Miniprotein binders against p81326. Designs and how they scored, part 9

Target 1, 226 residues: p81326
Amino acid sequence: MLHFGGFIMEINHISKILEKEREEYIRNKVEEYLKQGFSKDDAVNKANQSWRTYIGHRIQDVIYNLLKKFLKDSGLKVTTDKALNNRNLPEELDKVKRLIAINYGEYLFLPDADVIVYKVENNDIKIIAIISVKNSFRERRFETTYWKLKLKESPVTSHIKVFLATPDKDNEISYKCPNGKPKKMRIILEYELDGIYFLKEDFEETEKAKHFGKIVEDIIEISKKL
Below, E stands for the ipSAE of ESMFold2; O stands for the ipSAE of OpenDDE; V2 stands for 0.75 times the mean of E and O plus 0.25 times the DockQ between their complexes.

## First folded at step 7 (miniprotein)

Design r2 (at its last look DockQ between E and O 0.03; V2 from the best seeds 0.00; counts 0 for: pae E 13.0 > 1.5, pTM E .563 < .8, placed apart)
Fold by ESMFold2, look of step 7:
Structure r2 (fold): chain B 226 residues (1-226), chain A 82 residues (1-82)
Amino acid sequence: as target 1 above (226 residues)
Amino acid sequence: SDEELKERIEKLSEEIFRIYRLLEKAGNEEAMRRIFLLLFKIYELLRRLEETGDEELLEEARKLIEEARKIIEELRKLLEEG
């Protein structure tokens, strides 16, 4: 328990700092929107939406950097969907992009794969896992599940592990049966995904639902089997 | 006792994380490597302490706290001079 304690401590403290930043961020954004002519109610709603986007990007950056640093000694590489959307990709990243892309007839789209872990052996690329980072579940609740199901449809992508990483500050999926009532989102996400990794301590731990600090050893173990 | 020592170590690790954030912004990779190694020592010691209350581990914990404070002071000086 408390495995990879330094890793766990780092992610918990970064989250605390970002939460302290929230009030100032929202206040500044409300002022910006009021200057643009929005009503007070609209400015507040826009500021809260802006914060949710901001915090999601910050958490994604932290996850990317931590995985990159802690996986390099195991021969594993890490990239992001942002990097894969550049117009002129290096050959290696172009191959990564093609290996995770979903075919919709004439169209080829990337799944929601905020962070991608892969390895390179003898010019071959093997995709190990994708990690979707979700700060809230208010709009596209099951998007990550959809992408896992699409990846399972092809024998060339069915091995790819799909993980969800979330602070879940509002406890939308932290417990299976809060107040004695089944939480549909938690139950379906845990059933369909390969893992849920919480960026906090207060959640119901299961075989698939763990603290984010365990993700490095899980990825390394998976890579040894592939 | 053991729980108070664990709390001291955890509080020390919080201070170390604050220094890590400053080093990350400054891009000092060698200082960050030193602080990661210190964090891993702290994690392993805390794990062993929670599994056992062995008296030998208490002395090891005291030595680690002294080592950590020395490294923290060195890193604070580096950040002030940088």
Scores: ipSAE 0.000, ipTM 0.164, lowest interface PAE 13.0, mean pLDDT 76
Fold by OpenDDE base, look of step 7:
Parts: sequence; C-alpha cells; structure tokens
Structure r2 (fold): chain B 226 residues (1-226), chain A 82 residues (1-82)
Amino acid sequence: as target 1 above (226 residues)
Amino acid sequence: SDEELKERIEKLSEEIFRIYRLLEKAGNEEAMRRIFLLLFKIYELLRRLEETGDEELLEEARKLIEEARKIIEELRKLLEEG
C-alpha cells in the first residue's frame, strides 16, 4: 500500500482538493462563454458541465501518470485510448491498439480505456490491464462492465484485467449494503470487474475492492503470470 | 523539441515528488497541497502532449514548467529556513 508513499494521503483527498478550484474555474468559463455570445444562464450551465468534464480529466491524468511512473521500474508501459486514436502510430502502439480491439463483425472498436498497461517481451506485446477512471457515476454506470464482458468474448482479449479507479465522490459504490440495503451498482461492478480501486479511505474493502494504493502491486503480480 | 519538453516535464515531476516527501517530513501541509496541485497540472500537460503534440500546448507546457520551477524554488527555500 505504501508504494505511493505519502502521496496516498493526497490521493485520498483528490476530489476535495480539485473541488477547491471550482469557483475560479466556473468564473473564468462563464466569462469565456459570455464573450462567445451565450446568455448568462447558458454560460453558467455550460461552465458547470465543463467543470464536470474537466475534473474527470484531471483525476484521470493523475491516475495515468502515477501508474506510468510507478510501473516503469517494473518494465511495464502505460498508454491511453486517446493516444491510440492517432493515424500514425508507432509500431508498438499500433500493436497495443490491435490487441485491445473488440470485434463487431465488420468493425473493430476500442474499449473505453483511460489507462492501458502492457509489457513488451521479446518484441511481443502483452496487454495486462485496462483501468477505467470515474469521478462519479451519474452517467454510464455500467459502461466499464460492458467493456469487460466484451473483452471476455475473445480469446485474444479474455486475459485482460479490467479495473475501475474512483474516488466515488458521491458514495455510490463505497459500500455493498449500507443500512442493510444492497447497492446494486457496487455489487454488479465488483462481480463483473477484476477490481475496484478507491481513491479514498471510507469504503468497504473486499478481495476485489481495494484502496488505489494496491493497484501497482496487483498489476505487477498479474504481469508476472502472463 | 517535443521530446525534450517531455523529458523536462518528467524531470520536473520527479523533483516535485522529492520536494513533496521533504515537505511531508517537515509537516508543512499547505506546501504539500500546493506542490501536489502543481504535479496534477504537470500531469495534465504531459498527457496532452503525448496525445496531441499541439504547438499551443507546447507553449502552455513551457509556461507551466517555468511557473513550476519558481514554485519549487520557493518551496526549497521554505524547507531550508525551517
């Protein structure tokens, strides 16, 4: 758990820390949208929507770069689905893209993959894990589960672990049965995914639901079995 | 070059981690938070650079690196004084 050292404390508060920037961000975006000719009400609404997207990306960026850094010493590499959207990919990334692609008959599509962890051995690429990063579950609650199930359908991708990383700001999946009432989303996500990693302290820990601080160790262990 | 800039950002990131650990030992929570936020901004730029390689983004990254250097210098001085 201490692989991140003291950063774990900051990680636990990432959502709260970023939320402090909200007022300034909103103000600036409102001004920007007003200059673009939007009404005040539209500008405020657009700014709020922009903030949700922005904070999500910020959390994703943190997770991506932390994983990239802490997996590097183990010889593991990290990329993103966005990086794979380039037409002119280096050979290595082109191989990564092909190895995570899901077959839809006439078309191949990539799963949503905020972070892709892979290794290169003897010029062969092995995909180890895909990590989906979510700040909140307001939209597309089971999207990560969908991709996990799709990846299982092919022997090419069935070995790929799919993880969810989240601060769970709204406590939607932190506990399985708070007050004796089952939280459907937590139960389903934990059942279908290979793991859930929380960027917070206040959650129900299980074999699959762990603190984010354990993700590096878990990925390294998986990589050794491939 | 884009690669040189990425390398500079990576080195800066490593330096931030070192300073963070020092601030942690010193118990300076405010400074820890400040440098943590800076790291997040750097990570955002690094990711964006890897994805787009846009010249405007490069300029933004350069500005952020310079800002970060100033902050790091300030925090180092703080650590030396206390």
Scores: ipSAE 0.345, ipTM 0.726, lowest interface PAE 1.4, mean pLDDT 86
ESMFold2 (binder alone), look of step 7: mean pLDDT 73; pTM 0.615

Design r3 (at its last look DockQ between E and O 0.02; V2 from the best seeds 0.00; counts 0 for: pae E 10.5 > 1.5, pTM O .781 < .8, placed apart)
Fold by ESMFold2, look of step 7:
Structure r3 (fold): chain B 226 residues (1-226), chain A 82 residues (1-82)
Amino acid sequence: as target 1 above (226 residues)
Amino acid sequence: SDEELKERIEKLMEEIFRIYKLLEKAGNEEAMRRIFLLALKIYELLRRLEETGDEELLEEARKLIEEARKIIEELRKLLEEG
């Protein structure tokens, strides 16, 4: 049996563990693209792009599975935006989808959330939190804050906590004032979001910026207040 | 000592894991939550000890181990009663 402490410690090193796989992944993808007729330079570029997508999805899967496993014993359920976009949606998930949809006049859209935590009490569904999982902040850096602001506008969704989970490999948001210079992205994200959870040990810890190992306890505590 | 404390914590985590699995088989949701939160407290303390090496945390760790032992004993009795 893999004990609980080992799983938590694996989260600390998730990017580093997956990096061991990187060289083999790139090699296999380059070969695949060469067989499709791409030049070597194009194949290498496409393989690197493929890796960035792969590692992002892999981190999302680990986070989803951890939350699903350790929240269910507290009566909390976990789903994903991908599951909610399925055409054959179970009644329970259809209700979840309707409870987080954002109204843009004649259009309804789901926020770009990777993982959604909810509970079911007496056939009544309460959305607890959404978690955005980001491996890098190269584009649309404040997308998560936009969704928090939109959810805050409606009485149906204003209670929903919005969290960001990230390994932050490149230290884009790990420290508030590195070398005495305010890091705008960290400051704004921490101010606007309900929490930032780091998948590593090296970061500036605050009331809202914590190690990912705290997220389960925090979600459970929030659910008790609803 | 610091190394002796780490050994005690490791043994404690193994016991916590064993009890967690037994509670899972018994379907006791509240007890599973109690031992899960205990594991999180111990994990957080280990992380802080490793990052800082703060001797002040050694006493906190000893108190947490004693608290953990009490919770584990309560849950063992619960498992025996069925």
Scores: ipSAE 0.006, ipTM 0.202, lowest interface PAE 10.5, mean pLDDT 79
Fold by OpenDDE base, look of step 7:
Structure r3 (fold): chain B 226 residues (1-226), chain A 82 residues (1-82)
Amino acid sequence: as target 1 above (226 residues)
Amino acid sequence: SDEELKERIEKLMEEIFRIYKLLEKAGNEEAMRRIFLLALKIYELLRRLEETGDEELLEEARKLIEEARKIIEELRKLLEEG
């Protein structure tokens, strides 16, 4: 198990750690929105929305940078869907963008790809995995599953592994059958995705549901088969 | 240059990981948290730099690196005194 430079313990508590910043963040954002001329109620609502986006982004940043760091020695590269949104892409990233694009007939669209792992061999790019990062599943519960299914529809993208990384702060998918009752979301996500990686200790481990610490090893292993 | 800045940040991150391990061995949970939070800020910055390449962001990055260096130095001193 990769210790991510010793950060495993902190990673397991990432959601809780970031949540401690919430009060101050909200206060500052409320003040900012008030200065912009919003009402108090609007300012509070906007601040709360901003917080959800912010905390999600922070978790994504952690995962992205950890993967980038720990995959580097294996020769694997990491990028994001946001980086691919630029008009003037380097040739390498332009190729990456094309290799993850989903065909909708007249249009090509990118899947939600918070993290994209790829390798370059003999000037050829091979996409290895896409990692979706979610803090909670309040909205768009099966969005990652949708993209996985879409990627499977093309021989160009069907090999791409799709992983979900989450602290599962609300304990929505940590267990398959708590109290004997099946958790639909966990079961479906585990079935459809190539893996779920938890940024926590308290979860039901399965072949596909693992601790985040295993993701690097799994990606490297997949990369060797491509 | 952007590349030089990235290299500096990478070196800084390596140092952060080293210090974290030392703090972990020392059992200093507060310091561990502090250095981890610093890492989180750097991660955010790194990603933003890769996405935008904005000059304003470069300045922010420089400031954060200097701040980080100060924190690292403080934590090193703490480890040496303990």
Scores: ipSAE 0.550, ipTM 0.809, lowest interface PAE 0.8, mean pLDDT 89
ESMFold2 (binder alone), look of step 7: mean pLDDT 79; pTM 0.726

Design r4 (at its last look DockQ between E and O 0.89; V2 from the best seeds 0.00; counts 0 for: other shape alone 3.709 > 2.5, unsure alone 69.066 < 70)
Fold by ESMFold2, look of step 7:
Structure r4 (fold): chain B 226 residues (1-226), chain A 82 residues (1-82)
Amino acid sequence: as target 1 above (226 residues)
Amino acid sequence: SDEELKERIEKLSEEIFRIYELLEKAGNDEAMRRIFLLMLKIWELLRRLEETGDEEILEELRKLIEELRKIIEELRKILEEG
């Protein structure tokens, strides 16, 4: 089943829709940085980096709000790693934070997860899934697989599903064998992660690589087993 | 208040998903895109309001919520007349 109704069509074209904002955004940011005293070359570089952060946040907002809305009636709650880093953390979220934290000896860190799905039963919290939202794979290509590997190391966190959600507009992981050759990045990501959900139409669908509209059904089914 | 705003956004969201199905059947891609973009901006502003508490963001958010409500009302009338 494909969730979100007709909204899914817009979601599958979200990169194209947001791209129309790029030219004006970059122009405004360049002028802003020039006023701060940066050279033109530096201002342009900073504006392009700012755009990548901005568009990533816009996609994260969509994913967070859609999951929050469509998982609510199944008793599932949604939060973000930014919310978990708030200094004044409610008790419920403090428990969520402690249940996903990874131990590095004397240090405790959260996975780089954009969206976290959990449920609450009799004041007990069960983490269901972590969704990493990736707009581009130019840097930190395997960051999400690293976090899956770390979560697998402990019986307390080994059940947590780790998903990747991406529009993959540059077609970096959309196909397993583009041009007849295995794409290492797609193959490793699909092997290590519990699922990849694409916010676009054109990609090679497999048991683990699916349309984003399938994510709600999958999360609900997983939650019933926990 | 922030809770009043969140309730209004939730109600609009329910209306949007109902209208979206009707707009898709009618083939009105322009209206669907317009609603999508407004909802994206509303969600962005809500996140920024939570992060900063900026009163100017709250006022901008109220304006966009009202704009979206008017668009939904307009589209309902068009679908009823059609």
Scores: ipSAE 0.674, ipTM 0.861, lowest interface PAE 1.1, mean pLDDT 87
Fold by OpenDDE base, look of step 7:
Structure r4 (fold): chain B 226 residues (1-226), chain A 82 residues (1-82)
Amino acid sequence: as target 1 above (226 residues)
Amino acid sequence: SDEELKERIEKLSEEIFRIYELLEKAGNDEAMRRIFLLMLKIWELLRRLEETGDEEILEELRKLIEELRKIIEELRKILEEG
């Protein structure tokens, strides 16, 4: 927590902060889509979809840049799956890409890896963690869990920690058993993943469910064991 | 150059975190929010620049960085005088 300082306060409000931009964003996107020849209804629908994607990217930007900064002094490096989607990769990133790839027989596919943390030791790459960033769980609720399970199937990738980072805007996984009713998604995600990190204050803390402010320390600790 | 810009952002980021500690102690929530919003925008533009290579984005990014630099400088002066 000490590493982020005053930024933690702003991080806790990231969803609320970004939501303030929604009206203007939607208006601008609707206008853009209308100019492209879409109907009003289609333009509105597309704008709303675009907003969801946009917010996801904005939150990912925060997490990526913070991790990149705060892990740097520890000699850890950070990249993204998008950066790996290049035909001409530097050798280092090409190695990273290969070391997170999942085997499907004739094909290798990358897991959803919004943020990838790795270290370079004696020219060898070691993947430390993959962080999946989710703003909401409306779609693909267990996708991160799927990738974690797939990574476990290979001795090449089984050591890779998979974390979920989320502001949990809709409060879907913040508590395990509110009002005595188990939240299936929280329970499963916490069980299957190596950790869940919340970009908010109002959540049930457990050994695996922590505030985002602890993620740097946790990653550094993991890196020392590899 | 793009690398020079990245380096500049990194240096500014270091300064921002230092200033944030001081702003927190001073209870200047408004300044913290303002800086945070600028950082969010800068990070967005950096991502978009990497994705598109659009020179217009680069110019906008330069403007935001300069704005942020000025704000940090002003805040530092205020915090050092207080």
Scores: ipSAE 0.751, ipTM 0.889, lowest interface PAE 0.6, mean pLDDT 91
ESMFold2 (binder alone), look of step 7: mean pLDDT 69; pTM 0.573

Design r5 (at its last look DockQ between E and O 0.15; V2 from the best seeds 0.00; counts 0 for: pae E 10.1 > 1.5, pTM E .574 < .8, placed apart)
Fold by ESMFold2, look of step 7:
Structure r5 (fold): chain B 226 residues (1-226), chain A 82 residues (1-82)
Amino acid sequence: as target 1 above (226 residues)
Amino acid sequence: SDEELKERIEKLSEEIFRIYKLLEKAGNEEAMREIFLLLLEIYELLRRLEETGDEEALEEARKLVEEARKIIEELRKLLEEG
């Protein structure tokens, strides 16, 4: 019999596991900032901000490595917007960068795409999806929908799927109608994006709002249609 | 050592990935979801271990490797049965 479900349920909340380490992180950062000469109040504020950045980058790195591993055998490649901002790009990544760029008249900018999935066929590069990784929705709540809308404006980028991946530990978008009241942020994100993938168990699952474990299968199926 | 433990974890993740592919052929979606989440926890722990070198993270990594080996054995039995 398979009995690993209890084991998996106990360790499947990435954000919760990292929260256990939060107090130690904050304590060490406060000490560091105090040694730099900041006041106690400033050191605490900076440490809390540092934690929010740290946990967000941590989750993004895990998602990147996991997707790279799981998509490898399907002929799909993965990169990041950070990698695309290097001054000395390999030719392949330079093509990826050009294929996701947003046109603002005489200026070209990259969307805020944390992770980019693409494939290479006969020296041709096809962008499959971009994944935005969000730990919190307190600031720039609809950033990902903005980029989806901008990508839709051009026939050369309109096919690109835009996904959101989040632990959403504070339940900011987990349910459409909590307490019987429509949650605007969840409803708009689900309507505008191609999918929302939750890094937790407790959320309202729909055709577009799914467990993160489905993201690999979904990306592979999309890639077969291109 | 830290490097020896990281190498063991990477080998474990590769074995888990092979089992994921076999579960896919068998069509066991629940097991596939659970093993995907296990691999996610493994990569999160690897990043934490590399970044901090924390003794608590090392102990958690040893416990995870031990539990993952039990899961791998159970999954191998499942695949033999069905």
Scores: ipSAE 0.000, ipTM 0.371, lowest interface PAE 10.1, mean pLDDT 77
Fold by OpenDDE base, look of step 7:
Structure r5 (fold): chain B 226 residues (1-226), chain A 82 residues (1-82)
Amino acid sequence: as target 1 above (226 residues)
Amino acid sequence: SDEELKERIEKLSEEIFRIYKLLEKAGNEEAMREIFLLLLEIYELLRRLEETGDEEALEEARKLVEEARKIIEELRKLLEEG
């Protein structure tokens, strides 16, 4: 069991832990927006949106840093799409950026890639996986699948595994067929993606739907085949 | 320097993981949660430093490192007494 086993279990509580900070965060943001001249209703709405963004970033940061740490011993490296949005990139990151770029004819665009896992062998970069982090699926439910399909269209990127990591706070994709009714989103995401990793215990486990604790091992295994 | 601070934060992160394992063995769930939260804060700060590198982020990071150090020291004492 990877050194990560017990710590991973705490990840299951991230959403709950962060939710405790919500009231204070909202209060402070409301006050901030009021000072900026927004109405009370607008301030509350903006504060709620800010909270959603904040939680999303916090979870993303956790996942990024955990992967960075636990993949380090295997010689694997991690970066983010944000880190690649620089005009002056180190050579290594510039290569990473080029190797994940999606061709739209006259333009190249990067997929949404909260975490990018790659290895360096003999000065060659090999992209192993892209991990998308989603706290909830209220917006852009199939965005990750879109990027997976786009990456699959090119022989340059077709080998890149695309994973989704989520606490699935609203239980939108935790089960495939609750009460005998298929959950379209779970079924499609599981079918199109290379894996879904849950930051929770209460979910239907399948070959592709696993606890987040398995992601490190899975990535390492993939890396050995490339 | 920014790099020195990042290194300190990384070392702190490693220490947190070590302490977490010790707390886990001790069955101290409350302390496990506390140190986990601290790790989350550290990760946020690391991200901010990497993204913005602004003076405010540096100052916050320095404060957090100092607070984290105190927490770690307290937890170490707790583990030594138990």
Scores: ipSAE 0.223, ipTM 0.670, lowest interface PAE 1.7, mean pLDDT 86
ESMFold2 (binder alone), look of step 7: mean pLDDT 73; pTM 0.605

Design r6 (at its last look DockQ between E and O 0.15; V2 from the best seeds 0.00; counts 0 for: pae E 8.2 > 1.5, pTM E .528 < .8, placed apart)
Fold by OpenDDE base, look of step 7:
Structure r6 (fold): chain B 226 residues (1-226), chain A 82 residues (1-82)
Amino acid sequence: as target 1 above (226 residues)
Amino acid sequence: SDEELKERIEKLSEEIFRIYQLLEKAGNEEAMRRIFLLLLEIYMLLRRLDETGDEELLEEARKLIEEARKIIEELRKLLEEG
């Protein structure tokens, strides 16, 4: 059994590692935007925004690949909403897409699903969990909660666990009541979601708020109950 | 081919992971960190290759594979000396 715990603890440094690239990335992007005819101030602003997006995607990619790897031995499969955004899907992925779709009457839409974990048993697909990956909560703070609530509205999707994975770089949700004051965002996210998994050590641990190292075990356990 | 490159990267990732496990058993935290970072880079690269597959990315992938091989070799030597 891959001592998954020790390996995953290194993920705590992911933010620091990625931040080392920031200066060079910003410089290059600023230069690029200047060449495109933007002002210096606009170029800097755009570069900073680009960096945030870039870092977000990198973290998502890391988490996706880690989960894919560590869940493989358990026979669990992993995909993404992006992979499902295709007109010509393999049958398996087409089924996955249909099983996570949210009904809006005339339309079906997919929840934001950076990672989708599912199993195939006897040609039947069971969706186990959706993991949303967020580096920061500056925008769309409760988006993951929205999708969880929407998934609960249908018996088709109500069983799907929704997890949030985050390094919480700005310590927005790491603690419930810092200085005796409740952090609304932490409390709501923890209440509504099935779990929050931190890519860091400095956080308040609870039954639902855990280190990212626990996510594989938790997913496997859930998969056995389905 | 792009597929061949992906396969090479996947094989490399498996090797890196095996080395990580060995380093963990040896208690070499510094080496563990190095190889973990390398693994992360490989995973990110694989994802990017799946998405865009452009020539620049292929070149980056080749460079990363070369760097990874060097690191793996160094870490293997470390494990053999310990």
Scores: ipSAE 0.106, ipTM 0.572, lowest interface PAE 2.0, mean pLDDT 85
Fold by ESMFold2, look of step 7:
Structure r6 (fold): chain B 226 residues (1-226), chain A 82 residues (1-82)
Amino acid sequence: as target 1 above (226 residues)
Amino acid sequence: SDEELKERIEKLSEEIFRIYQLLEKAGNEEAMRRIFLLLLEIYMLLRRLDETGDEELLEEARKLIEEARKIIEELRKLLEEG
C-alpha cells in the first residue's frame, strides 16, 4: 500500500494481472486438452503444469528487461540462459557461458541461471549474479540451492551471487513460521541462497528476503566490491 | 490506436523510472518499493499488448495509465515538498 497526502491505493496490480491471465490461460488449455481426448482431471493437471512453465518465462523476460534498463548506466550487462544456448554466440557471450558452466566429467552444463549479470573490465568478464525465477515450488523446490552449492566448489565461480526471484502467490516460502511452525523450504532457501526477492507485498522481510525493488541496488553494490 | 496506447505506456514507464531514481537518492524506501512493483506491472502489460490486441486488455491498460498518473502526481508533490 502507498500513502501519499491522504491518497490510498493498493499497488498489487501485477498479482491481479497474473491471476486474470492465469484464469484465461487455464480455461483455454483445458479446452484444448479435452479436444485432444484427455480426461478432465488430466486436462486440468496438464493445464496447470503448462501455466507454471509459461508464467515463469514471462516473469523472466520482465526481470531481464528491467535489469538491463536499470543496470546500463552502472556499466553492468545482462543476458539470459536462453541467449547463451544459441549455437552462434558472439565472443563476449561465449566467455560468459564458459565462466558459469559446471563440469560433470565429459559433460558441461549451465546452471539454472535464468538471468545473468556481468561486467567487462579491462577485457576481463566478471560474473556478478545469477537470478533464478520460480513461480511455484511444487516441483524442483531446491534446484537453485543446488546450483549455488556447485558454484561454490570452484574459486573461479565461488564469488557469484545466486538470487531467487518469485511472486510466491501461494505463500509457499513467504513466512518462516506460518501458524507457529517452521517452514523448512523458506528457512533452507534463505540460509543457502544469497537472497530471495519477492514480487509481492505480503511476506516476512529479512536481511536476505527482500522486495524485488532492492535487487538493482544490491547488484550495483556487489559489483563495486569486485 | 494500439500503437498510441503502447507509446503512452512506454512514456509513462520512463517517467516512473526517473521518479524511482529520485526517490532512491532521497532514501524513501517504502515509496521506492511500491514504484518498482508498478514498473513490473507496466512491463508485464506491455509485453502482453505486443502479443495480443485483446479489447479487455486494452481497457485494463487505460485504467493502469490513469492510476499510474495519479501516483506520479502525488509522488512529484512529495518530492517537491521534501
Scores: ipSAE 0.012, ipTM 0.424, lowest interface PAE 8.2, mean pLDDT 76
ESMFold2 (binder alone), look of step 7: mean pLDDT 73; pTM 0.602

